# VH-VL binders against Large ribosomal subunit protein eL31 (rpl31e), part 36

Target 1, 104 residues: Large ribosomal subunit protein eL31 (rpl31e), of Aeropyrum pernix (q9yd25)
Amino acid sequence: MPSEGTWVYVVNLRRVYWGRRTRRAIRAVRMVREFVRRHTKADEVVIDNELNNYIWSRSREKPPARVKIIVSIREEEPEEGGERIRKAVVRLAGRKLRPGRYKG
Short names: E, the ipSAE of ESMFold2; O, the ipSAE of OpenDDE; V2, 0.75 times the mean of E and O plus 0.25 times the DockQ between their complexes.

## First folded at step 17 (VH-VL; framework fv_ciduvectamig_arm2)

Design w4 (from t8 with heavy chain S31D H102Q; at its last look DockQ between E and O 0.54; V2 from the best seeds 0.66)
Fold by OpenDDE, look of step 17:
Structure w4 (fold): chain C 104 residues (1-104), chain A 124 residues (1-124), chain B 110 residues (1-110)
Amino acid sequence: as target 1 above (104 residues)
Amino acid sequence: QVQLQQSGPRLVRPSQTLSLTCAISGDSVSDDSAAWSWIRQSPSRGLEWLGRTYYRSKWYNDYAVSVKSRITVNPDTSRNQFTLQLNSVTPEDTALYYCAKQDYDSFGWYFDYWGQGTLVTVSS
Amino acid sequence: QSALTQPASVSGSPGQSITISCTGTSSDVGGWDYVTWYQQHPDKAPKVLLYYVSNRPSGVSSRFSGSKSGNTASLTISGLQAEDQADYHCSSYTYSSTWVFGGGTKLTVL
């Protein structure tokens, strides 16, 4: 389980093409979300608008086969009476970014 | 090296449209690893991000809520520039306006290149 | 848009170390690790000083360092020099895919 920090991942989205064409982009976004949840154990996953837009950029039927993402993981302290929440923010990674952990 | 050169009127009357242009050198406005933003600065509001345009197999725009109803950021691929239009301006829109670039190869979270700034005054 | 909170001004003598804080809310920050600090001299555009909390771009002096704790990011300037007199702005990306800035901090070198 990754600790707090930032990671770059490449997510294979090819499996979305096995399903209904009109839902491929939606499924792709969901796949990204699930991927991040699985890898980060985040309670909340926020998909950045740009990443969402990129996935939909060609059409709802033609999401990218792969997407490079930046995942920022933050554990938020509980408010009074609350529970700690692990939140992951997922954004589109630049072309030259290499997969791996990035430390600040 | 990337350079941003701003141009446009420095005086705009209330209710008119503020228009600025940012010419890009050393990069393409359609660079899929970049985003192009307008930011303004005033003593009262500090730095304020207004909006951006970027190309990811398709052109997209994001706008700040504060100006969303009045703002348009447009790319011009033919001239390798992007523009800002802010409609129905008021004196509150008086500010130093910057165009800026985000380099997504550096995560794209910050503005790594800035124009020289254009002071736009809204006055009768 | 909610702004990050910075002190309006800080001051220090040459050679001293000063720290500028930038405080946000967890609800607003869509990636706290991506806090950026900008240095802005008079009549100049902001320049990236630190990104990703503590990373220095090429050409930025090692006198500048950054850290974070909780919802507060900090810029530390060691060995304060006259040339460091400037405005310093923190910035962060939001969950709403926008950028927020602090109010800016005026650093005066005494």
Scores: ipSAE 0.829, ipTM 0.929, lowest interface PAE 0.6, mean pLDDT 92
Fold by ESMFold2, look of step 17:
Structure w4 (fold): chain C 104 residues (1-104), chain A 124 residues (1-124), chain B 110 residues (1-110)
Amino acid sequence: as target 1 above (104 residues)
Amino acid sequence: QVQLQQSGPRLVRPSQTLSLTCAISGDSVSDDSAAWSWIRQSPSRGLEWLGRTYYRSKWYNDYAVSVKSRITVNPDTSRNQFTLQLNSVTPEDTALYYCAKQDYDSFGWYFDYWGQGTLVTVSS
Amino acid sequence: QSALTQPASVSGSPGQSITISCTGTSSDVGGWDYVTWYQQHPDKAPKVLLYYVSNRPSGVSSRFSGSKSGNTASLTISGLQAEDQADYHCSSYTYSSTWVFGGGTKLTVL
């Protein structure tokens, strides 16, 4: 399994254009969450509001074709002390930040 | 090299509006890799982030809950600066005010450039 | 009252190690890894010591280290020196896309 750490990814969102125009931005956010879940095996994915705002910035019908994200992956104890969960927290990466590993 | 230069009055009367300006050199206020914040410091509250403005295809603001009903942070692209307006001030707003920049191309995402600070006293 | 809790003051003698705590909630220190420590000398703006919990910017001594467990982050200063006498502030990003700071800790080098 991928270790804890921090990575920068580029997520391809082009397939959102295959469906209804009015739901493209909603589907784009869902695709980012699914991408992160698949690549990190996270139980929980937290998307920062700025990333969401970027995806919606032109309109709900014109999300960007690609988005660069920073993902922090860690395991944490739930409050009741049960099984550890794998959590990913995600924000928008700047345009010039290179994909790859940044911590871990 | 990015530099932030602050200006504005140092004495403001209660119930008036505190207004400060932060002039930017070495970068643009509309740089979509940046966010521009106001942070204040007082003995009783320490450092306190107040709010920011940033550009992502359009302008956005985020404000601290404690001041959101009274604060406005505005960009001024023609003068390459951003401003703080804090309405209805009280003596509890007496503080050293800083402007600061964050860079989204930075992994650490911290306040890496600070203005020189402006001590504002709210008093009759 | 500050959003993050730090001790008001700590002290130590030259050569000792000290630790400053910063306690928040699951929506800030516990929720994000964007935890930053700033050092501030009198009459100066804060300067970054540690970012992303434990990373040091270029030029910051390896005597400064950081960690986090649950909702509490810690700054440790080893080999305490007179120049370390300053105020230390923690900060964290929050789930509401805001920043919060601790109340600050005054370090006195005896």
Scores: ipSAE 0.559, ipTM 0.850, lowest interface PAE 1.8, mean pLDDT 88
ESMFold2 (binder alone), look of step 17: mean pLDDT 90; pTM 0.919

Design w5 (from u4 with heavy chain S31D; at its last look DockQ between E and O 0.64; V2 from the best seeds 0.00; counts 0 for: pae E 2.3 > 2)
Fold by OpenDDE, look of step 17:
Structure w5 (fold): chain C 104 residues (1-104), chain A 124 residues (1-124), chain B 110 residues (1-110)
Amino acid sequence: as target 1 above (104 residues)
Amino acid sequence: QVQLQQSGPRLVRPSQTLSLTCAISGDSVSDDSAAWSWIRQSPSRGLEWLGRTYYRSKWYNDYAVSVKSRITVNPDTSRNQFTLQLNSVTPEDTALYYCARQDYDSFGYYFDYWGQGTLVTVSS
Amino acid sequence: QSALTQPASVSGSPGQSITISCTGTSSDVGGWDYVTWYQQHPDKAPKVLLYYVSNRPSGVSSRFSGSKSGNTASLTISGLQAEDQADYHCSSYTYSSTWVFGGGTKLTVL
């Protein structure tokens, strides 16, 4: 389980092409979300608009086969009476970013 | 080296449209690893991000909620520039306007290059 | 858009170290690691000092360092010099795919 911080992942989205064409992009976004949840154990996963747009950029039927993402993981302290939550924000990674923990 | 050169009127009357242009050198407005933003600065509001345009196999725009209903950021690939249009301006829109770049290859969630700024005054 | 909170002004003497804080709410920060600090001299555009909380772009002096604790990011300037007199802005990317800025801090070198 990754600690708090920023991580770069490459997500294989090819599986979406096995399903209904009109839902491939939606499924791709869902796959990214689930991928992040699984790898980060985040309670909340936020997909950035740019990443979402990128996945939909070609069409709803033609999402990218792979996507490089930046995942920011933060544990938020509970409010009064609340529980600590682990939140992950998922963004589109630049081409030069390498998978792994981002160190700047 | 990337350079951003701004141009446009510095005086706009209320209810009119504020229009600015940002000419890009050293990079492409359609660079799929970049995004192009407009930011303004005023003593009362500080720095305020307004909106951006970027190309990811398709053109996209994001706008700040505060100006979303009035703002348009358009790319011009032929001239390698992008523009800002802000409709129905009021004196509250008086500010120093900057265009800026985000380079995602360099962790582009910050603005690494800025235009020189354009002071736009909204006044009768 | 909610703004990050910075002190309006700070001051220090040459050679001293000063710290500028930038406080946000967890709801406003779409990844706290995306904190950026800008330096802005009079009549100049902002210049990136630090990104990703503590990373320095090329050409930025090692006198500038950054840290974070909780919901507060901090910019520390060591060995304060006259040229450091400027406005300093923090910024962060939000959950709404927008950018928020602090109110800016005016640093005066005495």
Scores: ipSAE 0.747, ipTM 0.916, lowest interface PAE 0.8, mean pLDDT 92
Fold by ESMFold2, look of step 17:
Structure w5 (fold): chain C 104 residues (1-104), chain A 124 residues (1-124), chain B 110 residues (1-110)
Amino acid sequence: as target 1 above (104 residues)
Amino acid sequence: QVQLQQSGPRLVRPSQTLSLTCAISGDSVSDDSAAWSWIRQSPSRGLEWLGRTYYRSKWYNDYAVSVKSRITVNPDTSRNQFTLQLNSVTPEDTALYYCARQDYDSFGYYFDYWGQGTLVTVSS
Amino acid sequence: QSALTQPASVSGSPGQSITISCTGTSSDVGGWDYVTWYQQHPDKAPKVLLYYVSNRPSGVSSRFSGSKSGNTASLTISGLQAEDQADYHCSSYTYSSTWVFGGGTKLTVL
């Protein structure tokens, strides 16, 4: 996997409906975070407020069944030294953007 | 073709509320692939994003920290427009005010359509 | 939210290259790749010149290029022409779902 770049994914969130109804939106946000961790090997995942708002938009019990996201990946060094951090920054993608890489 | 047409007073007294309207043609204010912003420009501060409204199953707002306590941006679906209200204005709020659109389907997440601009002067 | 820092003015002769910097923070220019450059001629609304740091919209000359390193983005204009005389603004998305702009740079073509 390249160290930096931008990708568009569609995340299937249907599994959140298997658990307790009152936690579905919370689990949906967690599922997006873990999806990104798994697919990008990110150490840190930042979820844009707009994406979070979209997932919660109807109710905590009715998150969307799937969501399209844009993920930007960078490696950074912390201000106080230490190991480089692989960071993913995630926002809501428009419906017409096709999945795939957007850095050639 | 999207067009944004601004209207509102050009002179406002200090401590009053600045109100501007942006009428939309060629798109809907409730288009869930778009967001609707107010941006102002002054010689001393350049361009300043003030806030937005957008619809994603529900209406949301985001506001710049510098004006968050004084600003409201509201949609009006029946007239297909959105408004800026900025309370308790001072002469420092004198600026050229723009409304602008973002399209979520455009890569780059930038302001693709702008209104014509309204120069608002705040003085007594 | 922080304003982005740009030089107030830059000048160059026709045919030369000019670079305009735009410095922000790790929560905007350094945190997102949504850096946009706008060109603005007198009495006109800003027009997108570059987006996503370095992408040119259709119709924008390849003389315009962009880059970013750390918290600083750069716009480079090569082969300066008279019509390039304008104000140039950078902007960035922030972690708070807001936008910040630079103070603007007046480019004078000598």
Scores: ipSAE 0.493, ipTM 0.823, lowest interface PAE 2.3, mean pLDDT 86
ESMFold2 (binder alone), look of step 17: mean pLDDT 90; pTM 0.923

Design w6 (from u2 with heavy chain Y113S, light chain T94A; at its last look DockQ between E and O 0.13; V2 from the best seeds 0.00; counts 0 for: pae O 4.0 > 2, placed apart)
Fold by OpenDDE, look of step 17:
Structure w6 (fold): chain C 104 residues (1-104), chain A 124 residues (1-124), chain B 110 residues (1-110)
Amino acid sequence: as target 1 above (104 residues)
Amino acid sequence: QVQLQQSGPRLVRPSQTLSLTCAISGDSVSSDSAAWSWIRQSPSRGLEWLGRTYYYSKWYNDYAVSVKSRITVNPDTSRNQFTLQLNSVTPEDTALYYCARHDYDSFGWYFDSWGQGTLVTVSS
Amino acid sequence: QSALTQPASVSGSPGQSITISCTGTSSDVGGWDYVTWYQQHPDKAPKVLLYYVSNRPSGVSSRFSGSKSGNTASLTISGLQAEDQADYHCSSYAYSSTWVFGGGTKLTVL
């Protein structure tokens, strides 16, 4: 599990094309969410609007085959005696960013 | 190499329909890795993306909000071209019109090929 | 659709470096990593200079570079030459599967 910090991943979204066309973009976003959840063990995964819209950039039926993402992982302490939450914020990564830990 | 050749009337009267054609060479209008757009340019508004057509198992169209109610971008597979129709034109539609391509196979999230441009004047 | 904001004009002397900014808001651009810069000479169609903010296509001089900070993309032209006198346009993917352009910047080489 990656520690707190920023990580760059490449997510293969090709599998979404095996399903219903009208839901490909939705499934692609879900796939990204699940990918991040699994790899970071985040309790909460937030997909930013830019990444979301990029996935929808061509059409709801034509998401990109792959997407490079930048994931910010934070451990948040509850303010009022709650449980610690691992939060991952997912953004669209620039093309020049290399997969791995990102030093912002 | 992809080449785009534009054709169509250069003078249109107000309330009529502006029609342009973009002939494609070196690629297919039905390529699932390309999108075909119309863009216009004027001194007052600069470059303005109008709309596009592309094929991915079926045909799709996207239009700019500014012209969505009046615009149609159609492919013609038989002639390997695509067209622009802009209805109910006004003098504000006077511009230099370009057709252009996005090539997604080359990670072309940019217009890599342009037509020669067609100046269309809307005047009575 | 709202256009990206560019300065109307910039100028520089030969050999100098100039920068053209392209600014938008989160409501304007759906993907800032996909900012494209175009160069347009008189009576010519725009030509791509940079894509994905800072990538140069084949044949584009290394004098052209790009960067992004926040909601502002920048085109930098180093070693300014007379041939660089042209209009420069930024563009990006926008919401609702559309594309937007900046207002364009006229570069004058003094």
Scores: ipSAE 0.028, ipTM 0.741, lowest interface PAE 4.0, mean pLDDT 88
Fold by ESMFold2, look of step 17:
Structure w6 (fold): chain C 104 residues (1-104), chain A 124 residues (1-124), chain B 110 residues (1-110)
Amino acid sequence: as target 1 above (104 residues)
Amino acid sequence: QVQLQQSGPRLVRPSQTLSLTCAISGDSVSSDSAAWSWIRQSPSRGLEWLGRTYYYSKWYNDYAVSVKSRITVNPDTSRNQFTLQLNSVTPEDTALYYCARHDYDSFGWYFDSWGQGTLVTVSS
Amino acid sequence: QSALTQPASVSGSPGQSITISCTGTSSDVGGWDYVTWYQQHPDKAPKVLLYYVSNRPSGVSSRFSGSKSGNTASLTISGLQAEDQADYHCSSYAYSSTWVFGGGTKLTVL
């Protein structure tokens, strides 16, 4: 994966319907975070409030079955001089955007 | 082709409530592909985003901190419009007020359609 | 106070390059790539010049370019022309689910 760029993904969230109903929205947000970590190698994932609100929009028990996201990644060096940080910022994508790379 | 039509010029006295309307054609205020904002412009502050309303599974509002205690932005789905209410105005609220569309199907996520502007003067 | 800091005024001679800065914070310009530049001629609504830091809409001259480093975005106009005389505004999405603008920059072509 390139060090920086912007990608659109569709995340399948149907697996959150396995297990307890009262925690499905919490798990859905966690699934998005894990998906982004795996696909981008991000050290830090920031999920925008719009995306979070959409996942909770029907109820905590009825998150959407899939969600389209835009992920922007950058590599940064912390001010303390630690290891480089690969940071992903994630927002809700419009429904007509096709999955793929949008900024190189 | 999305078009935004704003109400005409307003003269408002201090402490009163400013009310503005923006009519939408070529799109729906309840579309989950757009958000609907109010932005004002004055010489002292430049452009200033005030707030928005949008529908994405339910209605949401977001407001700038500077006006959050005084502002309301409401959709009117029956008339395909959205409104600005700004309470307790002062002369510092004198500005050219724009309504604007923000496209969620846009990769760029910027204000792609603007109304013509409504001049608001707050004066006693 | 505007949330993003721009110089109030910039000037340049025809043919020169000029750069307008737009400085925010890690919660807006530094944290997102949704930085947009608008050009505004007198008595007109703002018009998109650059979006997503550096992308030009169709019909915008390649003389306009954009970049970002840390919390600062930059608009560069090369080959300055008289018609470039206008106000220039930057904007950014912010983590608080808001949009922020700079105070605007008046460009004077000498």
Scores: ipSAE 0.380, ipTM 0.790, lowest interface PAE 3.5, mean pLDDT 86
ESMFold2 (binder alone), look of step 17: mean pLDDT 90; pTM 0.912

Design w7 (from t8 with heavy chain H102Q, light chain T94D; at its last look DockQ between E and O 0.68; V2 from the best seeds 0.00; counts 0 for: pae E 3.9 > 2)
Fold by OpenDDE, look of step 17:
Structure w7 (fold): chain C 104 residues (1-104), chain A 124 residues (1-124), chain B 110 residues (1-110)
Amino acid sequence: as target 1 above (104 residues)
Amino acid sequence: QVQLQQSGPRLVRPSQTLSLTCAISGDSVSSDSAAWSWIRQSPSRGLEWLGRTYYRSKWYNDYAVSVKSRITVNPDTSRNQFTLQLNSVTPEDTALYYCAKQDYDSFGWYFDYWGQGTLVTVSS
Amino acid sequence: QSALTQPASVSGSPGQSITISCTGTSSDVGGWDYVTWYQQHPDKAPKVLLYYVSNRPSGVSSRFSGSKSGNTASLTISGLQAEDQADYHCSSYDYSSTWVFGGGTKLTVL
């Protein structure tokens, strides 16, 4: 599991094309969310508007087959008696970024 | 290498429209790894983000809630520039206005390139 | 639009270390690490010093460092120099594609 920090991933969204055309974009966003949840073990996943807009950019029927994303991971201290919560914010990555951990 | 050059009137009357232009060099306004913003600065309000335009297979705009009803940010691909229009201005809109670039190849969502700034005064 | 809270001014002597705080509410910063620090000299546009709380762009001196605890981000300038005299602004990104700024801090080098 990645620790706190920033990571670049490429998500394959081609599977969404196997379903109903009218729900492809919605499924694509869901797929990104689930992908991030699985890879980062985040308790909360937030999809940035730019990424969401990009997925919907052509139409609800034509999401991109692949998307490069930037994932920022933050752990927050729990409330008294609670567990630490891991949050992930997902945004659209530029073309020049390579998958892996961002070192700054 | 990226440069932003601002232009437009520096004096606007109340209730009129404030219009500014930001010319881009060294990059494209339709770059899929960039977003183009307008930010203003005043002694009373400090720095304030107003809105942006960006291209991701199609054009998108985001606006600050404070000016959403009055603002328009438009790209011009033919001239490789983007513009700001702020309608129904009041003296409270007097500020130093900046255009700025965000690069999605960076990880901080920060503004890495700025125009030279344009002081716009709203006065009768 | 909500703003982050910064001290209006700070001062220090050459060679000293100073810290500028940037505090937001849970609704503004929310403990997230999208804090950016800008340096602004008179009659100049802001320049990025730190992004993502503590990351330095290329060309930024190692004298500038950043941290965050709770809802407060901090910019530390070590080995204070005369050229550090400027205004410093913190900024944060929220999940609704909005950027908020602090009120700015004027740093005077004595």
Scores: ipSAE 0.100, ipTM 0.772, lowest interface PAE 3.9, mean pLDDT 88
Fold by ESMFold2, look of step 17:
Structure w7 (fold): chain C 104 residues (1-104), chain A 124 residues (1-124), chain B 110 residues (1-110)
Amino acid sequence: as target 1 above (104 residues)
Amino acid sequence: QVQLQQSGPRLVRPSQTLSLTCAISGDSVSSDSAAWSWIRQSPSRGLEWLGRTYYRSKWYNDYAVSVKSRITVNPDTSRNQFTLQLNSVTPEDTALYYCAKQDYDSFGWYFDYWGQGTLVTVSS
Amino acid sequence: QSALTQPASVSGSPGQSITISCTGTSSDVGGWDYVTWYQQHPDKAPKVLLYYVSNRPSGVSSRFSGSKSGNTASLTISGLQAEDQADYHCSSYDYSSTWVFGGGTKLTVL
């Protein structure tokens, strides 16, 4: 199973262009969330405002075809007890940051 | 070598607008791998992040809730700088004001370049 | 009031170890790993000591270390030296898409 840490990924968003044009940016954000859940098994995915703005930047019909993201994964125990949850925090990566693992 | 140089008045009267400028060298204010922030420091509150501006195909801002109704942070691409405008100031806005850069090519997400600071006094 | 709680001051003698705490909530220190410690000498801008809880930038002494448990992050300075006398600030990203800071801790090296 995936460990805690920080990874940089490039997410292919081209599939959003296969559907209705008016929902492409919404679907692009959803694809990023799904990508993160699939690759990290996160229970909760938090998208930073800057990443969201970038996906919407041209219009809801013209999201970027690819986006580079930084994903930070941590397990935390709820304050009331219960089983630990995996949280993923996702933000936009700078263009020079190479894909791969940065913190284990 | 990124360097940030601040300028602006050091005394502002209550109810007026505080305006500060941060000039950037060694980088572009429109860099898509940076964000540009204003942070202030006072003895009672310590450091306090106020807001940022950044370019990601368009210009965007994020502001701290405590000042959101009064603050504007604007880029100036022709002069390669960004400004702070804080309206309706009170003596509680007296602080040492810093501009700062966040480098998004680092995964650390911290403020790695700071201006020299400008002590602004708001007083009758 | 600051969003994160730090002791106002701590002191230690040369060669000793000290720890500075930074307590927040589940929306900031407890919810993110973007905890940063800054050192600030008089009349200087803050300088990063640790980022992402425990990582040291190049050029920062290995005497500085960091950790986090629950809603509390800690900065430990071992082998105190006179030049460590400074203010120390913690910060964290917050779920409201902002940064929050502690009130700062004045370290006095006796």
Scores: ipSAE 0.327, ipTM 0.791, lowest interface PAE 3.9, mean pLDDT 86
ESMFold2 (binder alone), look of step 17: mean pLDDT 90; pTM 0.917

